# VH-VL binders against q9y8t7, part 34

Target 1, 261 residues: q9y8t7
Amino acid sequence: MRDSFLQKAIASAKDRTSLLEEIAGNCSPKPGRPSLSSSIREWVYRVGGAVIAEYKRCSPSAGAISTLDPVSYVQATRDASAAYSVLTEPNWFCGSIELIPYFARYKPVLAKDFIVSETQIRIAACMGASAALLIMEALTPRELQELAAAASRYGVEVLVETPDASHAVEASRLAPGSIIGVNSRDLKTLRVDYEAMLREVSKAREQLPGEVILVAESGIDSPDKALKAFKAGAQAILVGTAFMKNPQLREKILAELLQIP
Key: E = the ipSAE of ESMFold2; O = the ipSAE of OpenDDE; V2 = 0.75 times the mean of E and O plus 0.25 times the DockQ between their complexes.

## First folded at step 8 (VH-VL; framework fv_zagotenemab)

Design d4 (at its last look DockQ between E and O 0.68; V2 from the best seeds 0.00; counts 0 for: pae E 2.5 > 2)
Fold by ESMFold2, look of step 8:
Structure d4 (fold): chain C 261 residues (1-261), chain A 123 residues (1-123), chain B 112 residues (1-112)
Amino acid sequence: as target 1 above (261 residues)
Amino acid sequence: EVQLVQSGAEVKKPGESLKISCKGSGYSFTSYWIEWVRQMPGKGLEWMGEIDPDDSYTKYEKNFKGQVTISADKSISTAYLQWSSLKASDTAMYYCARGTYWDSSPEYAFDIWGQGTLVTVSS
Amino acid sequence: EIVLTQSPGTLSLSPGERATLSCRSSQSLVFDDSNTYLHWYQQKPGQAPRLLIYKVSNRDSGIPDRFSGSGSGTDFTLTISRLEPEDFAVYYCMQGYHYPLTFGGGTKVEIK
C-alpha cells in the first residue's frame, strides 16, 4: 500500500521527535516573543487584513526551489507582513528550527511543521517562535487537545489547520483560543482547491464567533485571490514565498486591502 | 502489460440508471488514483473527478458532483462511474485514466487510459 | 478554475513539416514548489488519448524525440519537428495541480 505524503510526514515527525527529546534537553521558551494574534488583529484594524508570509526552501516534489536567503527575504517582505510562517521540517522542505531566529527578531513566527509532540512546540519556542501549527487531519481529538494545552503552558499560540468549516468549528471547541486556518491544499494529493477554500472560509465565518481569527491558507497566489479570501471572511491569509518576493504583487495586495469597506 | 479495460458500449433511455466499469491490470491498483474524463461527441476532454481506490476518497468537478457517483472495489481492481438517472445530455464517450502524484513520474499526469465506454442516451 | 486556451483550433500541414501548437493559461502555472504541472496528450481518431509530454518539457516513455514542449508561466508550446503520418491527431494540454483539473480545447493537426 502506498503511503500518502501526510502519512510519510507524520512518521518522519515521530522519528524526529524521538531524537529531539534525546538531544535538546530542557530549554525554556525565549522571553518577549510577540503575539501572532495581536499582530493579526492590529493589521485587520489598520488595513482590513493581515498577511502571513511563508518561508520555504524546498518542496516535496521539486526539491530545492528558488528563494532568497532568510535575511534578504525578511528585508524584502517585512513591511508588508504581519507575521512569518517558517517551514522547520527538514526532509521535504529543507527547513530547520535554526531558521526561526532570523524571522522572530522582526515579526511573530509560526513554526510550520508536522507537530506530533509537545517537545516540537517547546523547541520552536526556545528558538523564538510565537505560534505552532497543529494539523487537525494529522491528530486525534485527544492529541489536538493535549498539544494545544502544552502550547498554552509554553506561552505558544496555536494555528489549527482544518479542511472545512465543520472541522473549523470543532477545532475551536477542542482548542479554545486558537487561531483557525482553512487550507485549500488537499493533504492526500497536495493539489489546491481554492474555490472550495473560499466557500468553507465563508461558512466558517458564519458559524464561528467574531473573536476567532480565521486564516485562509494555500493557493493564494494572486492579488485577486487574496482579496476574495479577505472578503469571504478571513482576517489573515498565508501567502507563499514566490508571491511575496514580487514587489508588484505585494503592493497590489496592500492597495486592494485599502479598498475594503 | 499495464492496462485499464472498460465495460462495453451502452444504449439507454432518459431516466434509466447505469454503472460502467474500469478494470486495472498489470500493476498495483491501489497505488494509483483513477481519473474519469468525459468527451461529448465532436468535443474536447472534460475532467469529471477522481478516486483513490485504496480508501475510496473522491474528488468531483463541480458540475458532475451530485450527477454521477465515482466508486471502486479494490478487491477486484475495478473503478466505477454511475448515474442514477441518465439524461440525453449524458451521451458521450467516458474514459478512465490512471493518475499519479507528486512523488512519482509522470507527476500529476494521466499516463494510462482505458479504451473508453460509449454511452448513448436517447428516446 | 484555470482556463487553458489552445490555438490554432486546426492546423493543416503536410508530412515533414514542423507543427507548433500553443496553450495559454488564464493564470500562472508556476506554483509554490517551482514545478509547472502542464501536460500534453495526443488523441488519434477513434482512440483514447495518450500522454506525450508531462511537466512542460518531459517526454513520456516511448515518445519520439520529434515531440518537444516548452514554455513558462502562462504560455506553452508543443512542437513536432517533422510531422509523420501517424502524428495527424488532436492535441490537448492539461493542468494537473489546481482543482478542478482542466484541459485545453484541443488543436487538430490534419493533412493538407
Scores: ipSAE 0.499, ipTM 0.806, lowest interface PAE 2.5, mean pLDDT 89
Fold by OpenDDE, look of step 8:
Structure d4 (fold): chain C 261 residues (1-261), chain A 123 residues (1-123), chain B 112 residues (1-112)
Amino acid sequence: as target 1 above (261 residues)
Amino acid sequence: EVQLVQSGAEVKKPGESLKISCKGSGYSFTSYWIEWVRQMPGKGLEWMGEIDPDDSYTKYEKNFKGQVTISADKSISTAYLQWSSLKASDTAMYYCARGTYWDSSPEYAFDIWGQGTLVTVSS
Amino acid sequence: EIVLTQSPGTLSLSPGERATLSCRSSQSLVFDDSNTYLHWYQQKPGQAPRLLIYKVSNRDSGIPDRFSGSGSGTDFTLTISRLEPEDFAVYYCMQGYHYPLTFGGGTKVEIK
């Protein structure tokens, strides 16, 4: 087939690297960034689960999703979110690395992009990101290890996004101490398989050490789906478009969590 | 003309193996997915699975996973559906179709269909 | 999985009449990209299915304007404004965004 979305996104990221290198030379990672893992653990302890609210303005297939600005988004989500996920990819998601500082004032920030270089991680850290996304399917095992190590040097946590339980286990081995995410979205077709994600989250939870934080990513657009993800073994859920369209969903999810005995 | 042409009808016995084909023409074969759909006699359409002919990436519906194998040979613009051991319950019409996704129109639809291959499995 | 329920199972009408077919989804088909990938297929006796309507309301190439699609969320409708003899067939709805891809059970439009 012609290049998949993932392939195009990776190519785009590589093209942007040269520009980022110029920027990176002028910045240093800021100390004292809050921990994403700590925040998730606090929420798990307090209410039984954590919500990572994703700010995403565009998608590859639909273009603009919402006109909700960052200020309005934070006002709507701050009390019910453990962290923010910020899309920094500019071409498909209308993101920007310059969004990170604003969100970082309120919650730990996960910088979400197609990260293929150390420079991207360094810049994210400079902007105040607490964590960076590494997509396992976009990287060789060696690249994953190298980028995870780089993140560690900058004091940035890593969320490794994986397609299934087997990869989750492998990711945990390749990048020790990383947060592991299981994505319901097929990164080749961009179709969603929520049920598969639940199964894989469950399997991953059975195989991973208890201290490994497991995140269910995408495909969650209702309180019911959120609860199922938590029941499957996820400590956190990452919710994007659903929050952009329906800010009240966050409160509903929290309300449901609080009812779990 | 854009078309998918499937292999002819098959009459088999239980336990026999079978491989049917779907050949694309009139378009770039590796630019679209191939979808397989089963239709049992007098019944509706059932999605079985799909393949990216370019790299042979496959997805299966859970009931068909392990029951059939979807493959492709892009050098001859052909996709395949095969059974290692047929059952009487495999008797059905099997369609291949051209599938699109996020960067093709119509998005996530089957816009071209093969004529179907009738598979009859009986003792 | 997303279950698509079509109704009625059989619709008996005469040429020239209006046909209204329903497809109901077990969950909202408004997906995270704000699109709705609900499609309609026509299958005539002894033939392969043919794409009729894509993304709720768009006619595929060569499809007459007497065919129209509408709906949102969980409720979708295929309308044939004036049935022609060649329109008597089975119609299937399908969602193409969530794995596994699923079809409705079909509505047979037959001649009264």
Scores: ipSAE 0.831, ipTM 0.922, lowest interface PAE 0.5, mean pLDDT 94
ESMFold2 (binder alone), look of step 8: mean pLDDT 91; pTM 0.944

Design d5 (at its last look DockQ between E and O 0.71; V2 from the best seeds 0.00; counts 0 for: pae E 2.2 > 2)
Fold by ESMFold2, look of step 8:
Structure d5 (fold): chain C 261 residues (1-261), chain A 123 residues (1-123), chain B 112 residues (1-112)
Amino acid sequence: as target 1 above (261 residues)
Amino acid sequence: EVQLVQSGAEVKKPGESLKISCKGSGYSFTSYWIEWVRQMPGKGLEWMGEIDPDDSYTKYEKNFKGQVTISADKSISTAYLQWSSLKASDTAMYYCARSTYWDSSPEYAFDIWGQGTLVTVSS
Amino acid sequence: EIVLTQSPGTLSLSPGERATLSCRSSQSLEFDDSNTYLHWYQQKPGQAPRLLIYKVSNRDSGIPDRFSGSGSGTDFTLTISRLEPEDFAVYYCMQGYHYPLTFGGGTKVEIK
């Protein structure tokens, strides 16, 4: 039997907790970290939508995506981005917590990993992250609640990634005040289902209070797909591989987003 | 030998139910997805949906969702495609195929196909 | 939904000739994972499809060297360098990554 990618990632994250504890000290969250939610709301007010630009050098299905360094990436994306999503998972995404401080100089940072422990959240905040990813499919309801409470104690916002509208509503109940993401990528298969993502974003928007920030994730590789996600009810989109891999597409997507009325 | 063996041809009347099977052998059945593909007479190939036999996680093409049910019984290495009420427009050849995940070649391809099951629905 | 358009619909050739089959995608298949999961299948009359080429250019095990694939973005090509009698069949491209999974309409390669 081949395990799903999510099963492998969870197992790896649990093993990494012991190493992370040995390396990490009793550090405190950096002061003055900007609010991810506030940045998203400002962009929505000014231009009708927000872009979270994701830095990832690898993915499990593609391997190496790009050798683009953090400095060049920020230079190309800063003016069109409300925030950065920074992969810190080392095995499949070639990420590191050491990347966070650089991106945090410019924008709020979402630390993106398979978070299974409070220690991961604290250390991300020590490095300057404004928010941390919690994957609903990776956690029991109790684990989600406990990790969200821990994030709150460290002054860290949470983006809860969910597969569909019913889970988005449940995530909002389990972790009040969280940003809610709908992921078009099936974490079991790694395939994208952009059209299903649009339908689930629309359903979630109808069922969630208007003040809940809704993020459309993965599968957004064109300006048309970005605009449709906003029209479906997302306040923010998360774009990664398209910006990392294809300079022509990256520039076109950013240019179109800046022209939203 | 790795193979998928499908149940035999069916001749049915509109309104009848039907369950056709796809049995895998020569490999670990729960390590691969099973895909279902329709080929209408004289037409091309249409993806209908898929199942992970290990936990019965299922995806459907939108026009087939609610029209058919895809299921599996991993204890006997068998996947199924079933109709609760057949229509004349269901007349077609139905194939099952094995598919891989991101971490095994040939990635996301349908590398082994069943021989097909012809379903004929007429009054 | 990604539409795959194959051309020509029918290709009439003699044994020994070179066949060139085209598959065009309605959207770029070069997408956020750096891989292109476009595959080619052969279907002979009365038989199930058989995998020929996966991920644009990789021959499946047991597929003769005369079959090759190429392309990027939205345009893909299957080439049969020297047609043999057993190669007269219908050929389909498929994209295996974006839901719903979709096939091209097929190109029939037949004896002239």
Scores: ipSAE 0.555, ipTM 0.819, lowest interface PAE 2.2, mean pLDDT 89
Fold by OpenDDE, look of step 8:
Structure d5 (fold): chain C 261 residues (1-261), chain A 123 residues (1-123), chain B 112 residues (1-112)
Amino acid sequence: as target 1 above (261 residues)
Amino acid sequence: EVQLVQSGAEVKKPGESLKISCKGSGYSFTSYWIEWVRQMPGKGLEWMGEIDPDDSYTKYEKNFKGQVTISADKSISTAYLQWSSLKASDTAMYYCARSTYWDSSPEYAFDIWGQGTLVTVSS
Amino acid sequence: EIVLTQSPGTLSLSPGERATLSCRSSQSLEFDDSNTYLHWYQQKPGQAPRLLIYKVSNRDSGIPDRFSGSGSGTDFTLTISRLEPEDFAVYYCMQGYHYPLTFGGGTKVEIK
């Protein structure tokens, strides 16, 4: 069987786990990390929505997206972002776990990778991550539960990325207290379906308890699309490449949010 | 030679079922996706859906979801498009096409097309 | 969905003339990829479509150099520098990155 991107990414993550274990040694999670969920709720209260700014240097299909360094990125996005999403996957996204400490100085950090082991979560926590990404489509229900439990032990929040409302509901059951994300990107084809995401976010919001934080992931490249995501029921949006190419987009989104009566 | 060969023209009545085929040859069938495109008489091209023949993963355009079924049998390098109950409005030319994704040349273009299958539905 | 609008609907020209076809997208086709997955197809009467240009400006194998593509963002152009008799056909643009995949309405290049 031909391996999909997701399958290859998972395989790579498994391989990297062995290396991480060698490096981890006496690694212990740092105390006092800020809460991602708290930050999102604060921004929702203050301005009606939260933006998670993603630092992503490469993509699987295009290679390099931007040469924008972390310092310049933070300078451009810090005042208008609730949190940072940091790609740590090295092969397709040119990420690194070593990026986490820098971003963690300023905002809660979501460690974004293809997480398949407890070791990955532990190391992310040690680096100062407030949360870790779990991709539902990459894990069995049992694995999801186990990794979510592990995250809890390390004081790391979990954002479960899901493809639709049905899975979002299931994820909330499998990983209680987790932040739920709906991804506009098809992880098999890598194509984007923004409209579908909006529909699924809306459906998810109707079905999930009110205290569950819902995040619209990817597919947002304009203030209009951001607003629509918030209107659909998302408390936060995760924006990656669009910010890498145009960091000022964040300020535009914020400006639009502030104009909502 | 790389090619997609589709089954012959069909003349059907409303309410009848139909399954048309698209057979690939000259390449690794499971390495490419199969796309289905409808073209009504005198009209443009409409994307219906796609399938990964390797694991039968499918995507549909919303207007075709539930109206047709896309499937594949990789053992014979064949993709299928089928209706459970045809309507007169299903009268059209149907094309299958090959597409590439990121794991090959990330073109997302339809580089090879079948010759088309004309489906006529009339009372 | 992304709507692709092609213009003109019909282009009447003579052999040897230059043809310029437009495809406009309802939103930018450049998002989180350095590539733009806008493609052009040719369809002759009674035949299946044929890929001409992929990713805005790349000619598919066997496509003559008189065919060229350009554009970015929301505006794309297919140019036939010098029309040959066999070039009179319908041309479609397509975006292949956003679900649902969508085609333009087509431009018919016909002989004057």
Scores: ipSAE 0.785, ipTM 0.897, lowest interface PAE 0.6, mean pLDDT 93
ESMFold2 (binder alone), look of step 8: mean pLDDT 91; pTM 0.944

Design d6 (at its last look DockQ between E and O 0.72; V2 from the best seeds 0.00; counts 0 for: pae E 2.2 > 2)
Fold by OpenDDE, look of step 8:
Structure d6 (fold): chain C 261 residues (1-261), chain A 123 residues (1-123), chain B 112 residues (1-112)
Amino acid sequence: as target 1 above (261 residues)
Amino acid sequence: EVQLVQSGAEVKKPGESLKISCKGSGYSFTSYWIEWVRQMPGKGLEWMGEIDPDDSYTKYEKNFKGQVTISADKSISTAYLQWSSLKASDTAMYYCARGEYWDSSPEYAFDIWGQGTLVTVSS
Amino acid sequence: EIVLTQSPGTLSLSPGERATLSCRSSQSLEFDDSNTYLHWYQQKPGQAPRLLIYKVSNRDSGIPDRFSGSGSGTDFTLTISRLEPEDFAVYYCMQGYHYPLTFGGGTKVEIK
């Protein structure tokens, strides 16, 4: 059987685990890391929604997205973002775990990678990450549970990325207390379905307990799309490439949120 | 030669079932997606859905979901489009086309097309 | 869904003339990829569609250089520099990156 992108990414992550273990040595998670969930809730209370700004230098299909450096990115996004999502996957996203400490100085950081091992979570925590991404489609239910438990031991929150409302509900059961994300991107084809995401976010919000934070992931490239995601029931949106290309988009989104009566 | 060959024209009555086929040759069948496109008489092209023949992963356009079934048998390099109960409104030309997988730089275009299968549904 | 609007619906021209076809998208087709997956197809009467241009401006194999594509964001153009008799057909644009995949309504290039 031909390997999909996701399968290749998982394989790569597994290979990198050994290297990470070698590098990690005696690293231990840093105390006093800010909470991603708390930050999101604060922004929801204050302005009606939270934006997670993603720093992503490359994508699998296009290669380099932007040459914007982390300093310039933070300067442009810091005042209007609840948190940062930092791509740490090196092969397709040109990410690095070494980026986490810098962003963590300013906002809670979501370590975004294809996480398949406890080592990845531990290292992310050591670097100052507040949360780690778990992709439901990349893991068995058992693996998801185990990694979520590991994250808890390290004081790392978990954002479980799911493809739809049904999986969102399941994820909340498998990983209690986790932040739930609904991704607009099909991880097999890498195509985007923003409308489907909105529908699934709405369905998920109807089914999930009110205390569960719901995140709309990707597919947002305009203030209008951002607002629709919030209206659909998302407490936060994760925006990547759109901010890399146009960091000022964040301010526009915030301006629109502030105009909502 | 790389080609997709579809099954012959069909004349059916409302309520009948139908399964048409699309056979690939000249390339690795499981390395490309199969796309189905409908064209009603005198009308434009409509994307119906797609399938990864390797693992039978499918996507449907919302109006076709539940109305048709897309499947594949990779052992004979063949994809299928089927109806459980045809309607007169299903009268159209149906094309299969080759899409591509991500394992290379994706174009997301349909570069190879079948010759089409005309389906006529009338009482 | 992304709506692709093609104009004009019908273009009546003579052999040797220049044809300019428009495809407008309801939203930008440039998102988180440096590529824009807007494609053009040609369909002659009684035949299956044929890929002409992929990703805005790339000619598919065997496509004559009189066919060219351009555009960005929401506005795209297919140009036939000098119409040949065999070029009279219906042309469709398509976006292949956002679900559901969608085609334009088509432009019929007919002989005057």
Scores: ipSAE 0.752, ipTM 0.886, lowest interface PAE 0.6, mean pLDDT 93
Fold by ESMFold2, look of step 8:
Structure d6 (fold): chain C 261 residues (1-261), chain A 123 residues (1-123), chain B 112 residues (1-112)
Amino acid sequence: as target 1 above (261 residues)
Amino acid sequence: EVQLVQSGAEVKKPGESLKISCKGSGYSFTSYWIEWVRQMPGKGLEWMGEIDPDDSYTKYEKNFKGQVTISADKSISTAYLQWSSLKASDTAMYYCARGEYWDSSPEYAFDIWGQGTLVTVSS
Amino acid sequence: EIVLTQSPGTLSLSPGERATLSCRSSQSLEFDDSNTYLHWYQQKPGQAPRLLIYKVSNRDSGIPDRFSGSGSGTDFTLTISRLEPEDFAVYYCMQGYHYPLTFGGGTKVEIK
């Protein structure tokens, strides 16, 4: 039997969480962490859209993506970023929770990992994260509700990553007040379906209340793709590979976003 | 020997149902995807969809979704392509192929192909 | 969806000649610097396709070294350095990363 990437990542996360509980079980969330949702709304008001800039050192399919250090990445991206999405998963993404403070001093941080335990959420908040990723496909409805409730207790917002509009609507019901993401990447195959993602964002925008923040994720590596995602109804886009891989494209994407009415 | 063996040619009438098979042997059937590809007479190759035989997770090309059903029975290492109501335009050669995972070479390629099943639909 | 355009449609050559087949994508296929999931298949008359080249330039096991692939971004090439009698076939490129998976229209390499 071959475990899917998601199954392997969840199993790894459970093992990592056990160690984290032993090492850092008593830390308290940092006070005064900025709101991810407030930053997104501010950018939408001022510019017409928000960019969540992802920091990712590796990917499962591509291996090492970039040699940019956190300082260089922030210098290149801070002027056009509403927030940072920081990969903390060490095995396939080469991330660490220790990266969070380097970004949190500049912008709200989304801790991006395979979150299966409230301990992961609390420790991310201890390190300064403003929000945590919950992957709907990795969790039962009960687990999603429980983790979202735990996040609220720690003052941590939630971005719920979903594969389509029907799951986006369900996620909003199960975890009220959450930021909702639609991901172009199939978590089983790791292939990308950008056109389907655009259609599902549009459907989700029509079905969700206007105050629900909708994020388009993955496969957005050009100004044209970013513009189409905003036109489909996303208030924010999550951009990683383009920013880490191509400094010239990074500058062009950011410049085009600033021109959105 | 690693191989995919498909069921034999079919001659059918419009409106009839059909289920064709693709049996894998010589490898762990549930460790790879099964892809389905259509080739209309005198034409090129067209991806129809895929299945993970381990848990029956499927993806369809949009124009085939609802037109065909892709399924698998892992207990007998067999994948299936089926129609509930054939049309004359379904006349084609149908191939199954083994798809590699993202982390195994040749990544995302179709490395083993079945011999094909010719389906002819005419009145 | 990503359209792959192959040219020429037909290439008429003699054994021993060099064949150059083109595949152009409607969008960049550059996933990352090290991974472009553009593959080449050969289909002889009356036979199923077989994998020749994966990820632009990697020969599948058992494929002769007269076959080579190159390219990046949107432009890709399959080269057969010296045609053998068994190389007269139709060749397809395919991109395996973006849904839906798509094939080019094919290039037929035929005997002059």
Scores: ipSAE 0.503, ipTM 0.794, lowest interface PAE 2.2, mean pLDDT 88
ESMFold2 (binder alone), look of step 8: mean pLDDT 91; pTM 0.940

